# VHH binders against 8-oxo-dGDP phosphatase NUDT18 (nudt18): the designs that were tried, part 11

Target 1, 325 residues: 8-oxo-dGDP phosphatase NUDT18 (nudt18), of Danio rerio (Zebrafish) (Brachydanio rerio) (q568q0)
Amino acid sequence: MDSQSSILEENLEKILRGEGLEFDSVAEQVDPVTLRKNVCYIVGAVIFNSKEEVLMVQEAKRECYGRWYLPAGRMEECESILEALQREVREEAGIDCQPITLLLVQEQGPRWVRFIFLAEETGGSLKTTAEADDESLQAHWWDRKSPLPLRAHDILSLIDAGLKYRRNPWFPVTQPVDFPCHVVCQRLFLTFISSRADADDRLWLLMSNNNTSHHPRLPIVVSFRTYISKAVSKLIEDCMPSSYISVHIRGILGVQHNGRIPGKTDGICFNTLVLLENTEEGAEIGSPPSLETDCYRWQEVTNQGLKAKIIERIKDGSVLPFQSL
Short names: E, the ipSAE of ESMFold2; O, the ipSAE of OpenDDE; V2, 0.75 times the mean of E and O plus 0.25 times the DockQ between their complexes.

## First folded at step 4 (VHH)

Design g02_4Y (from g02 with S100Y; framework vhh_7aqx_2; at its last look DockQ between E and O 0.04; V2 from the best seeds 0.00; counts 0 for: pae E 10.5 > 2, placed apart)
Fold by ESMFold2, look of step 4:
Order: structure tokens, then C-alpha cells, then sequence
Structure g02_4Y (fold): chain B 325 residues (1-325), chain A 128 residues (1-128)
């Protein structure tokens, strides 16, 4: 019991730091995802120069010819997420870059996932119109004030997030980690906070009762052919159907991907912070919702330092944002 | 919820023309895109072309540009693939598809993942 609790606490700390955990727990009958057959990953970059002008590329594609956007594009086979980012920025803008942090993960499930990075210029030179090709016509630094015909306005909030993070980071540096995964899934840091008038708040995590594991494990929810938020809600409906519960995906603690073996390691595991909120009026919230299955159990976090860290992340919202479109 | 039904397939001589139709039933939205894919024996499905819900944007695979045209008739809830100058390599089962893919995602319309709903397919055979 004591050794299993120590392992759990170490694993929770790794996840909170964005280091991830080796991925090894899904049913063998779940088919692996395959890049560009049933999953598409997009990388995009927010890069500023010393004047806080943002790197923009002029689109060469017929549909948006001459309009401007952030450097962005599809991940290719056998690439890590970071390699895809660096390749796309170089191809479209002529710029070498080093990622600083993920700023946002967007899902347009069941279709694609977009990773937006804050990054810094480390070399290269802006692509000019003399170098125009199928990737882009040119690249410029935009002062964010002058008129510029944009391909789409979704990038304005992304640019704002990048400026905000540069000036005052509100979550720990979070970059993808090199762990293979064969499905698109979430490892759930699924929390419930209970309050009593005469005691400190208590924190509960949902744990898996996986029969093949000899150590405590967080639940894995596979998102194949459905949005991540729907997959999480489905799990809640299956194990807590009688409860008045709302589900709040707070954000991403970490992203795990490898990509080295097409059709086998094309998946992504998100370590996802979820808060359950009791919506029943007049009810006291002294304990977590009843579980109507033996597939899961509630585990109280009794380590006071760890509990405080987790509650702070929830309350401050100091996590990588996640958005379903 | 959305159902798709192809029609218009058949046998045609090389150099000939054929028009495929895809009738949609069920609710579709202004953020949808509609597409044609094809699959030759022993091959994976490949993109042919796509059109926005409004009809204002289109995209085509390089192998069919200039020969194939996609159009849409919202009054009939139908979209079409006009195939001209057909070649024997155009022989395939043609599938129509629909899904949430707004115009600003049009560069990804060639991905199978862009589409949630698929027809049963219609055979097009181009003889020499």
C-alpha cells in the first residue's frame, strides 16, 4: 500500500511538471490511429521580434491567396510535434526557431488537433517575394496595428495569448514530451474538491481499477472518432449517471507524442486536468459522487504539499488551455 | 444524422463525360464541406474534390484539375461531380462525403478526417 502511494505521488508530480508518463495502458483491440487517415495534426507559431511585432506569412494557396496568417501547417510522417513546428516556420517564413511553450491546444474533433506555440527566432532570414513558392509568397513582421488582410481572425486571440505569456507567464512551460502513443487519448487528472466547514478542503482523484496493472493508474479515455470533451463526458455518464455533476476540462498538464512509426505511434496522449462540480442546489459537497461501477475508485490526495499544488492549478487556471471548436 | 446517396455511375468510353450526383438528407449546416473521394481496387481512398456549403469555394486533386467540376444545388440538397475527358485511370468507386469543414480549414479538405458522413459509393468504369 505505502509503496503504491509513493509511486502514485511521484507520477502525479511528473504529470504536474509536464514530464508525462510512459504510455502503456489501453485495450489491445483498440486500433491505432494513422496520420492523415483518421487524424491530422497542425502546428502553428507565434513569434515576436524585439519590437514585439509578430511573424506573419502571406498565403500562396488559391483559396486564400495574398491573405496573411501565422506560420502553420500539417505534421508529416515520422516527425515530432517540435520538428513539425520548426520545419513549417522555416518553409513558410525562412526563419529558424526554438519553441518556448505551447500556448493552446485546439481540437476540431473528430477531425484534427492544432498545437499553437510561442517560439523565438534563432536564425534564418525572412522569405521575400523573390523566394515565393507553393508554401508561401513572403513573410513579414506585423506591428499588430497597421491594416493587414488576414486569412482568418482566429489568430488574433492567439497573438494576444503569446504577448501575455511573454510578459507574465500564467502556467508552467509546457512542451510535448517524447513518449509513443497509438491512439488519441486523455490521461485524466479528474478531480473533485469537497468542503467542510470545520476542516480544510479535501481533494479526490478518480483512479482506474485496471486488473492488469500492479500500481495505481489514472484513467485513460480514448477519443477515437469523437471530441475529447464528449469522450470525457461519456465516461462520467457511464460511471456516475445518478449524480448532478458538471464536467469542466480545465486544461492540459502535458502532451505526449512520438510519431516515429507511421500507423503505430501516430497517437497523442493528453494529460488533462478535469474538475467535477456539483450542480445540485442545497446539497452539501462533503464527498465525491457515488460510482456505479467497479472500474474506478476515488483516491484521496492526503499529501498536503501535493494537494495544495493541484488545488492551486485548478483555482488559478494555471494550465495549458484546451479548446474544442 | 446526415445520409448521402450517390447516383450517376456507370460505364463510359475514354474521353467521355459523366455526371455524378450526391443527394443529402438530414440537416446540414453552413460550416459543412462536401466532397468526392474515389477508390481503385487495392488502393486507399483518395481525394477528388470538395465544395463549401455555400458553393463559393472549391478544391481539386491535381490529377483531376481542369477535367472535373464540383457544383452544388442547395434547392435540391444535391451536389455534383461533372467528369469530362475521362481516362481509364479514373476507374474507381466514387464516394461522396460531408462534414464540418469551414472555408478557413479548406486546405485540409483532402483529409478523410474532415468528413463524418459517407455515401455507399457508385462505380465508374472508363473503358479504352
Amino acid sequence: as target 1 above (325 residues)
Amino acid sequence: QVQLQESGGGLVQAGGSLRLSCTTSGRTFSSYAFSWFRQAPGEEREFVGAISWSGGSTDYADSVKGRFTISRDNAKNTFYLQMNSLKTEDTAVYYCAAGYSPDYLSEYWDELTAYDYWGQGTQVTVSS
Scores: ipSAE 0.000, ipTM 0.366, lowest interface PAE 10.5, mean pLDDT 85
Fold by OpenDDE, look of step 4:
Structure g02_4Y (fold): chain B 325 residues (1-325), chain A 128 residues (1-128)
Amino acid sequence: as target 1 above (325 residues)
Amino acid sequence: QVQLQESGGGLVQAGGSLRLSCTTSGRTFSSYAFSWFRQAPGEEREFVGAISWSGGSTDYADSVKGRFTISRDNAKNTFYLQMNSLKTEDTAVYYCAAGYSPDYLSEYWDELTAYDYWGQGTQVTVSS
């Protein structure tokens, strides 16, 4: 096995396991992000007790005074995503929690990202009105049936997602991993499946073709002017005829974040699973779409085990959901 | 893929008015920002103005501010460039563009790279 192929396979396996890879190359033209200056990260928690009641906090902010929401707040400097979550839950609800998994990532462009966690209570006591402060008025376990004046109804889908996951986890536990990144970007696990009559499916990955790199690398894309989710579409439009290609963002395989050095490592790298489909009538499905640039190349995955694993992951949709708002 | 088609261009006298239309077709997302650009002979394509996906925010180049207005009709999948008090300097091919752009990224609306889809352009000629 060519040493290069082995390295690639290992890296792909790491990504599939939700592990991180070192950040190798970002477009030199993008400035680092700085938390609370030009990027905002929000953490939120869905926490259930033994009675399947959900932890809710009453808002102290003037704009939504007295309304109820999930424990959620903005990340602060020099904290990890997990630390931020635990801090916010403690501050707003008086509860100590342990994150179980990322449940959903939401984005509204590269400057606003929200991380929703499924978490469990590990200690603490519910915040009472006597303990009311600028963070919150009080916390309650909500039975999800009793009337409660909600700040917004978007939490209902989040709660449902949490319940669903608890009952039947449909993707592997996914936690942020500690890898420094200076920008908000995506490492694209971009796949194409070619089917042949009476033959096994072939799996292709789009790889960066950097003359300077001796090793095949997954493409990294930064979208600082548009939605994060659009980055892949732009890449496809640039590299291949877009008119006949359908881009399916399946979800996130992993989240890399460090956040320890303000203005330097405040970025996030999303390892994103993408499936391309040729929608052209009569198109030969035996090969991936032709590229119009030399910046990228198709690499066939020949390892049968790895191929099967990737295809299964794609088909099952067993990935962390990524939502553009 | 989103397709954009401009219409409404033509010859107009200085001081006159013209209304351009850009009709969108294909799979569109609600989060599209729309813009107008123009390119005069021998010049680079320049930003004219943009409108947010919600229609609540607009931005204009200084050269057209106060004279041009962009509006959107979602029901017709069309957005417009109303051009008043036209000048000979406004002579150009006008292009409409669309991109997935949050409103808070309006600072980038004047950049060509902010947009993913472009129309074929419509000629506007302003005579003296």
Scores: ipSAE 0.122, ipTM 0.557, lowest interface PAE 2.6, mean pLDDT 91
ESMFold2 (binder alone), look of step 4: mean pLDDT 87; pTM 0.890

Design g02_5T18S (from g02 with S101T A114S; framework vhh_7aqx_2; at its last look DockQ between E and O 0.81; V2 from the best seeds 0.00; counts 0 for: pae E 9.4 > 2)
Fold by OpenDDE, look of step 4:
Formats: structure tokens, sequence, C-alpha cells
Structure g02_5T18S (fold): chain B 325 residues (1-325), chain A 128 residues (1-128)
């Protein structure tokens, strides 16, 4: 019992640090995803210079010709998320960059995911009009004040997020880690906090009951037909249909992606922090919601240090934001 | 759930014109883009064109630019593909699709993954 608990705690610590875990077999028979066939990944960069100007690129596409946007583009086969970002920034802006952290993950369903990075310039030179091609017309450092015909205003919030993070990082540096995954899925760090008036808070994690594994595992949910964000709701509905539960997706603790083998490792595993709240009036706050399936079980976190760390993370919201578009 | 139904396909002579319709039903989002794809026998499904929800933005494949036009009638919940100057190479099953890709991300309209809903397709045959 002690060894299993120790392993679990170690795994939880890894996840909290933004590290990856090996992908466990998912119960659901889901076909592997293939980049550009049934999934699309996009990378975008928020890059500031020493004057807090933002790197912008002028669009060469006919539909938005001459308008300005952040460096962004589609991932290609056999490249990591970071490689894709660096490639796109180089191609569109002429700038070499180093990713600092993920700023935001955006989804439009499970088949479209955009990774927004805060990055820094490490070299290169701004693309000029003389270097215009199908990727872009030119690049410019934008002072964020001068008039610039933007392709879309959605970048403004991204830029603001970048500025905010630079000034006061509100979550740990989070970068994709190299772990192969064949599907787009979430490993759920699903938590329930039981507050007692005269006692320390109790922390519960939902664990998968896998008869094949001797070790408790965090639930993995795959949703290929619905928004990634809805996958948790579905799980809760299935496991706790009689409970009045509010599901709060706090954010992402880590991103696992390999992408080295097309059609085999093109998946992404999001380690997602979720908080469940019981909204039932008069509900005994002392225990997590009852489960109506044996597929899952509640595990209390008894390690005081780990418990405190997790609760703090939840309260502070110090996680990578995830947004459904 | 959005449902899509194509109509208007058929046989047409080269140089002729054809108008396809896609009728949409169910819940739609204001951020949806509507597109046309086509698939010839033995070939992959390819992007033809798309229109934003507002109808203010369109995109076309290079192969059909200047010949095809996509439009939308919101009152009828229908969008159209007007095909002019048809070529034998335009012979394919034409599919309409709907996805939640906004106009500012129109560069991704040519991606199959940008669309969540598809019609059953309508056959277009262009004879020489």
Amino acid sequence: as target 1 above (325 residues)
Amino acid sequence: QVQLQESGGGLVQAGGSLRLSCTTSGRTFSSYAFSWFRQAPGEEREFVGAISWSGGSTDYADSVKGRFTISRDNAKNTFYLQMNSLKTEDTAVYYCAAGSTPDYLSEYWDELTSYDYWGQGTQVTVSS
C-alpha cells in the first residue's frame, strides 16, 4: 500500500511540474489521429522586443492582403510544437525565436487546436518587402499604439496575456514535453475539496479503477466528436448522474506531444486540472460525490505537502489557460 | 446539431453553369463558416471555397477562382455554389460543410478538420 501511494504521489508531482507521464491505454477504442487529415494544430507567437513592441507580420494571402497578424501557422508532419513555432516565426518574420512558455491553448473542437506561445527573439532580421513571399509580405515591430490594420482583434488579448505574463508570471513555465500519444485526450487531474469547519481541508482525486493495473491512474478521456472541454462534463455525467456537481476546468498543467511518427504519434495529451464542486443544498460537504460506477474511485491525498500544493494551485489558478472558441 | 443537405447536382456540358445549394438545419453558431468541398474518383477531397457566417468573407481554391462563387441566403438557411465555365476536371461529388472557424482564421478554411458537419454530397458531372 505504501509503495503504490508513493508512486501515485510521484506521478502527481510530475504532472504538477508540467512533466509528462507515459500514456496509458485508453479504454475507448479510438482511432489514432493524423495531422492534417483529422486534426489540425496551429502555433502562434507573441514576441516582444526590448521596447515592448510586438512582432507582427503582414499577410500575403489575398483574403487578408496587407493586414497584420501575429506570426502563426499550421504544424507540419514530423515536427514538434516548438519546432513548428520556430519555423513559422522564421518563415513569416525572418526572426529566430526561443519559446519561453505556452500562454494559451485554444480549441475549436477536438480536431483544431492552437498553441499560443510567449517567445523571445534570439536572432535573424525582420522580413522586408523585398523578401515578400507566399508566407508573408513583411514583418514589423508594432508599438501597440500606432494604427495598424489588423487582420483580427483577437490578437490583442493574446498580446495582453503576453505582457501580463512577462510582468508577473501567474503560472509556471509550461512547454510541451516529448511524450508520444496517438489521440487527442486529457489526463484528468480531477479534484474535490471537502471543507470542514474545524478541520483541515480534505483533498480527493478521482482515479481510474483499472483491473489490469496495480497502480492507481488518473483518468484519461478521449473526445473526438465533441469539444475537448466537454469531455470532463461527460465523464462526470456518466459517473455521477445523480449529483449536483459543478465542473470547473481550471486549466492545463502540461502538454504531451511527440509528432514524430505521422498517424501514430500525432496525438496530444493534455494534463488538465479540474475542480468539482457540489452545488446541492445541504449536501454533506465532508465527502466527495458518490460514484455510480466502479470504473472510478476517489482517492484522498493524505500527503500534507502535496495536498497543500494542489490546493494552492487550484486557488491561485496558476495553470495554463485553455479556451474553447 | 447542424444538418446539411446538398442539391442541384447533375450533368452539364463543359462551359456550362450549375448552381448547388446547401440547406442547413439545426442549431447554428454565428461564428460558423460554410464551405464546399469536392472529391473526384480516386482523389482526395479538396477544398473548393468557403463563406463566413456573415457572408462578408469568402475564400476559393485557385482552381475555381473567377469561375465559382459562394453566396448565402440567411433567410432560407441556404448557401450556394454558383459554378460557371465548368470544366471536365470539375467532375466530382460536391460536399457542403460547416465549421466554427471565424473569418479572421479563414486561412484554415481549406482544412477538412475545420468542419464538424458534412452533407451527403451531390454528383456533378461535366461532359466534354
Scores: ipSAE 0.035, ipTM 0.428, lowest interface PAE 3.1, mean pLDDT 90
Fold by ESMFold2, look of step 4:
Structure g02_5T18S (fold): chain B 325 residues (1-325), chain A 128 residues (1-128)
Amino acid sequence: as target 1 above (325 residues)
Amino acid sequence: QVQLQESGGGLVQAGGSLRLSCTTSGRTFSSYAFSWFRQAPGEEREFVGAISWSGGSTDYADSVKGRFTISRDNAKNTFYLQMNSLKTEDTAVYYCAAGSTPDYLSEYWDELTSYDYWGQGTQVTVSS
């Protein structure tokens, strides 16, 4: 195998493991995002004790005063996502925590992202009513059965997902990784599976052409004014406009964020697993969709071990969910 | 594309009242939270108040609480800012905004980033 093929395969393995890759320039140039100016990131925690009771906080905000919710709050300048999680849990509940895994990423376009974590208590003491402040009134372990006036019921499915993951994980541990990014974007692990009679399926990845670089790279799509999940459609319109394509976002292989330089590193890169299906009758058997631009090319994955790993993630739903609200 | 249009601005004496309207065009806005922001010359845009897409929840900046009331009329695709007991510091350009932020995220309604659509603004001037 040549040096370029080995490097590509190593990079693909890093993405599959959730380790990420250093962020590079994008094909579409857009101004960097700025936390608290044009993006808002929220962290939330699902934390259980040994009795499988879940950590809840009583809201102090006037709109939901006295109602209960998961520990959650806004990310601040110069924080990583994990630092924000630990700070919010400490401020609202008095508890120190360590993340186990992301359970769900939710989004409302590039301006709003919520990261829901399964985490574990590592110290601290529950906040009491004597310690009430404008962050929260108190914190309790909730048995998930007793009546509580909830701020919203959306957290019930999150709590259930956390409990099920703790008992039987269905996707690999996925945590944000410390790589800077200046925009809200997706690096696309964009797949097509071609099928031929009398042969194994072939797996194809969409790769970005780079006339100034000899190193192959996965495509990056930037999100603005649309749901992050819809940015893939723009790429399809640009490179496959004549094809009947069904786009299936499977989820997120990884999340990259740094946050250290306000206005420069406030972005997020999602490493997103996507499956394309060609729905056009008479489509060429054994071939991926035709590309109507030279900006991209199809690369076959011929390494059988790597191919098997990718196919497993596509077909069994073993990927961190990504939800548009 | 969603369009927002403010109306009702003008000159008012301190202690007086004024009602601003924001009319929406395009899709039905029953699914969006609506807000008012304001901006005085040389200052950053400031949150005034918001109302949930259902109309059941409101939030207000401390500087206007008790004096301003936000409401909506889904039949007219319009929402309102009733401003009472006006002060000279209320002088600003008032903007209406809309976004799809769920009402259980209402603590983020004071963030500019919660809103995807903005009006052109209407001037409110409060004289002493």
Scores: ipSAE 0.011, ipTM 0.401, lowest interface PAE 9.4, mean pLDDT 84
ESMFold2 (binder alone), look of step 4: mean pLDDT 82; pTM 0.845

Design g02_9F (from g02 with L105F; framework vhh_7aqx_2; at its last look DockQ between E and O 0.09; V2 from the best seeds 0.00; counts 0 for: pae E 15.8 > 2, placed apart)
Fold by OpenDDE, look of step 4:
Structure g02_9F (fold): chain B 325 residues (1-325), chain A 128 residues (1-128)
Amino acid sequence: as target 1 above (325 residues)
Amino acid sequence: QVQLQESGGGLVQAGGSLRLSCTTSGRTFSSYAFSWFRQAPGEEREFVGAISWSGGSTDYADSVKGRFTISRDNAKNTFYLQMNSLKTEDTAVYYCAAGSSPDYFSEYWDELTAYDYWGQGTQVTVSS
């Protein structure tokens, strides 16, 4: 019992640090995703110079010709998320960059994921009109005040997020980690906090009760046909249909991606922090909601240090934002 | 769930014109970007063109630029592919698609994954 608990705690700590875990077999027979066939990944960069100007690129495409946007583009086969970002920034802006952190993950269904990075310039030179090509016309440092014909205004919130993070990082640096995954899925760090008036808060984690595994594992949900954000709701509905539960996706603790083998490792595993709240009036706050399946079980976190760390993370919201579009 | 139904396909002579229609079910027509794809026998499905939510932006494959035009009628929950100056190479099954893609994703309209809903397709045959 002690060894299993120790392993679990170690794994939880890894996840909290933004590290990856090996992908466990998903119970559901889901076909592997293939980049650009049934999944598309986009990378975008928010890059500031010393004057807090933001790197912008002028679009060369006919439909948006001459309009400005952040360096962004599609991931290609056999490249990591970071490599894709660096490539796109170089191609579109002429700038070499180093990613600092993920700022935001956006999803539009399970087949579309956009990774927005805060990055810094490490070299290169701004692309000029003389260097215009199909990727972009030119690049410019935008002071965020001067008029600039933007392709879309969605970048403004991204820029603001970057600026905010630079000023006051509100979550730990989060970089994609190299772990192969064949599907787009979420490893759920699904938590329930039971508060007692005169006692320390109790923390519960939902664990997969897989008979084949000697060790408790965090649940993994695959969202192939639905929004990634809806996958958790579905799980809760299935496991706790009689409960009045509010599901709060707090954010992402980590991103696992390899992408080295097309059609095999093009998947992404999001380590997702979720908080469940019982919304039932008069509900006994002392225990997690009852499960109506044996596929899952509640595990209390008894390690005081770990418990405190997790609760703090939940309360602070110090996680990578995840946005469903 | 959005259902798409293509119509207007058929046989046409080279140099002729054809107008395809895609009718969508549901109340959220204005929330979707729409596209046309085509697939010839033995070939992969290829992007033809797309139109934004507002209809203010369009994109076309190079092979059809200047010949094909996409439009939408929100009142009718229908968008169209006007095909002019048709060529034998335009022979294919034409599919309409819908996606909740913001305008800023227009760069990716040629991606199959940009669309969540697809029609059943309509055959377009261009004879020499």
Scores: ipSAE 0.026, ipTM 0.501, lowest interface PAE 3.7, mean pLDDT 89
Fold by ESMFold2, look of step 4:
Structure g02_9F (fold): chain B 325 residues (1-325), chain A 128 residues (1-128)
Amino acid sequence: as target 1 above (325 residues)
Amino acid sequence: QVQLQESGGGLVQAGGSLRLSCTTSGRTFSSYAFSWFRQAPGEEREFVGAISWSGGSTDYADSVKGRFTISRDNAKNTFYLQMNSLKTEDTAVYYCAAGSSPDYFSEYWDELTAYDYWGQGTQVTVSS
């Protein structure tokens, strides 16, 4: 009803559509991350031809020499995530590609974050053994049936996810968007739902109190030297006293990065959908958990269309998957 | 739950050797860096050394460099600290730790906050 509510609802709709928002200031001032110094990003591609064969590359690295894997590699300085994807597929497989969607984002604490894409071939020619180099020995289309010595079997579920998405998408197309960020962080769609059988569901979002403006903002949690997923749990532990709260990271609504200025814009902001559940048996809670701080407040989502969209994403799991290894 | 268990501690004469083991249970650690720390009575916990997830990179505190060697056996989920030329100053409780520290993050390997999982410790006593 006021201009702050309209701005908030518009911003929530943008995030739900996978669009970016300018990066909000964080409460703590932290040093920017730097690619290849204290962050590592990996891109990987699932690409099918018209026969539903998947693009594979034969590894040239000594430790996995001759074994096969998806086209994948480390992001380099001054690249966007999409530029890194296209470069790696060209270097390893000789193929030009265009992204269709992210399929999965994975983390191994602060060691690396991996972005797996479904993509389509748009040109180029498969790398042959005559073109073997340090990047790869060759590339082939694999029928997914013939024996092939794989570097690792983790890619089998990724290939399956790509095939299923191609046939019947179960979440909206999600691609990285060009917004600078100096830290690895999450903007949280942190939700609580009252799911009572005899009433409409009610939805609350956790909002950050910013003392420099009255504009309500979604909370931002920064990851430093630990798993990204642990930052969410730490926020919950710090501001909510109940031991009966279960935290469910449902997935990612969007990814923001541009990488243009080394040491200044090497960070990534994930727009993350999180559900809190009360695990106390037999209890129904009409109100969200009590907050032990004035840094945050609960905001009920009263716009019925917006509420319905958010609840469906939560209930159906129609979000880009996030996996913590 | 991920758990780490040290073994191999004990009493040894100065100039002698010991080999510590750290066995893991739970999640696979083939993708994680591992480290050893130690704590002498009345002192802060001190970095001893670390090894990358691939085993290709190691780092050691200056006080132990050249005398201690870290290795890993991923098939057994076990990590080792080979301690040679032991000194009385090496007397401490030794802890293994695991966390997410990629090879190029080696500048953070000596920080306690880099590690999410800790063992309970094993006593090493070096007599003169």
Scores: ipSAE 0.000, ipTM 0.136, lowest interface PAE 15.8, mean pLDDT 82
ESMFold2 (binder alone), look of step 4: mean pLDDT 79; pTM 0.821

Design g02k (from g02, 16 letters changed; framework vhh_8k46_1; at its last look DockQ between E and O 0.33; V2 from the best seeds 0.00; counts 0 for: pae E 13.0 > 2)
Fold by OpenDDE, look of step 4:
Structure g02k (fold): chain B 325 residues (1-325), chain A 128 residues (1-128)
Amino acid sequence: as target 1 above (325 residues)
Amino acid sequence: AVQLQASGGGFVQPGGSLRLSCAASGRTFSSYAMGWFRQAPGKEREFVSAISWSGGSTYYADSVKGRFTISRDNSKNTVYLQMNSLRAEDTATYYCAAGSSPDYLSEYWDELTAYDYWGQGTQVTVSS
């Protein structure tokens, strides 16, 4: 096995496990993002107790005074996503928590990202009204049945997602991993499956042709003004303009974030699983769409185990859901 | 793209009042939360006020609470900022902004990143 192929396979396996890769230089000079200047990150927690009650906090802010919401707040400088979550839950609810997994990533921008976690209580005590402050009035375990004046109803779907995951985890535990990134971007695990009537499915990955790297690399797309999801479409349009291709963002395989150096490592790299489908009637399904640029190339995955693993992830949708707002 | 045009700035004495207006282009005005920000010389742009798409929810910076009132008229595609009891420290260039952020994220409408479109600034000078 060509040493290069082995490295690629290893990297692909890491990504599939939710692990991180070192951030490769992006072709485009993009200014680093700065937390609370040109990007905002929010964390939220879905936490259940043994009775399947959900941890709720009562808002202290004038605009939503007395209404209830999940523990949530802004990330601060120099903290990891997990640290931010734990901090917010402690501040708002008095509860110590351990994040279990990301449940949902929401983005609007890419200037706005919200990370929703499933977490568990590890200690602390419910914040009481006597402990009320600017963060919250009090915390309560909500049975999800009793009337509660909610700040917003969007939390209901989040709570449901948490419950569903607890009952039947449909994707591997996914937690942010500590890898520095200076921009909000996606490393694209971009796949094409070619099916032959009498043969095993062939799996193709789009790879970046970077002259500086001796190793095949997954494409990285950066979007400053568009939704992260749209960045993928743009790439495809640029690379395959003559093809009738449907782009399916399946979800997130991993989240890389450091956040330790303000203005330098405040970025996020999403390892994103994407499936391309040829929608052209009569198109030979035997090969990936033709590329009109040399910047990218198709690489067939020949490792049978790896191929099967990737195809399974695609088919099962066993990935962290990503939502563009 | 939504274009925003702010107006109503000017010179006023301390204790005086001004009303800013921001007119938005397009048919989707009612889909946006609207905000006002201000920037004084040598200072960072800061949040002043925001209003939900329906006008049902309003938000203010602590520094302007009780003095400023944000409102909107969706039929006119216009957001307003009534500024009363103006102070020297209110001197700044005021900017109108539009954001498509959901209402459930209104807690964060004090962030610059919550807004997608920005208008040109209108100068407000409070001086004796």
Scores: ipSAE 0.526, ipTM 0.775, lowest interface PAE 1.1, mean pLDDT 92
Fold by ESMFold2, look of step 4:
Structure g02k (fold): chain B 325 residues (1-325), chain A 128 residues (1-128)
Amino acid sequence: as target 1 above (325 residues)
Amino acid sequence: AVQLQASGGGFVQPGGSLRLSCAASGRTFSSYAMGWFRQAPGKEREFVSAISWSGGSTYYADSVKGRFTISRDNSKNTVYLQMNSLRAEDTATYYCAAGSSPDYLSEYWDELTAYDYWGQGTQVTVSS
């Protein structure tokens, strides 16, 4: 195995483990995003005590005064995603926490992203009504059965997902990693599986051609003015317009963010697992879709161990869920 | 998706009144907070007013407080801006906007990034 092939396989393993890769340039000229100017990131926490009661905060905001929700709030300048989570839980509930894993990433276009974490209490004391302020009135542990006036019911499925993960995790622990990024984008772990009678499946990855690099890189797709999920479909339409392919975003392998320099490192790179599937009935295809551009190429994954890992993640859906609202 | 159509602009004398309407198409209008922004030639788009999804909270730029009133009718999928005591400085194209995050709006109601959908705008001209 040569040095270029070994580097690629090492990089793919890092992405599969959620470790990320240093962010490089993008093909299109796009200005950096800026927190609170043209992007908004939200963090939220699902935290249980030893009785499996969930941490809830009573809202102080006029629109939802006295109603209850998960600890949640906007990320501020110069914060990592994890720092924002810990700050919000402390400010709203009085609780110190340690993140366990991302549980869900939600988006509403490229401008709004919410990170939901499963986390555990490590210290602090529940905020009492004597400590009420603009952040919250108080915090309580909720048994998930007693009537409680909720701000919104969207959190019920989040709480349920947190319980299920605690009892039986269905994807590897995934936490944001500290790599700067200037745009909201996805690095695509974009797969095609060819199936043939009497032969093992073959796995193909879409790779980016880069005149300035001597080794293969995964494609990066930038969100301009549309949902992050739609940016993947745009790439497919541009490079495979003659093919009858459905695009299945399986989920997120990793999240990269730094946030240290406002207006320069406020972006997020999602390492996204995508499966392409034929839409024609009964077709058995031995090769991936034809590419109608020289910007990309298909590369077969021939390392049997790596191929097996990738196929298992695809088959089991063993990835951090991603939801486009 | 939500489509927004602003109307009700026109020419008016200083001290006069206009009422703008923004009609929304879409099944989820009642889940959106609504805002009005304006842009004069050569200037940046600026906040005018916002209203929560339920209509329970309203917000105003300092320059329009006491003169403008925002309201909504969720049964008609419409938000209104009643503009009284109009001044020459109120001359602008007025845009309506919709945002789907109640938490976002409660603290960032005057920011453009709080709103995901935008109307085409309606011109208001205050003569003399």
Scores: ipSAE 0.000, ipTM 0.241, lowest interface PAE 13.0, mean pLDDT 83
ESMFold2 (binder alone), look of step 4: mean pLDDT 80; pTM 0.813

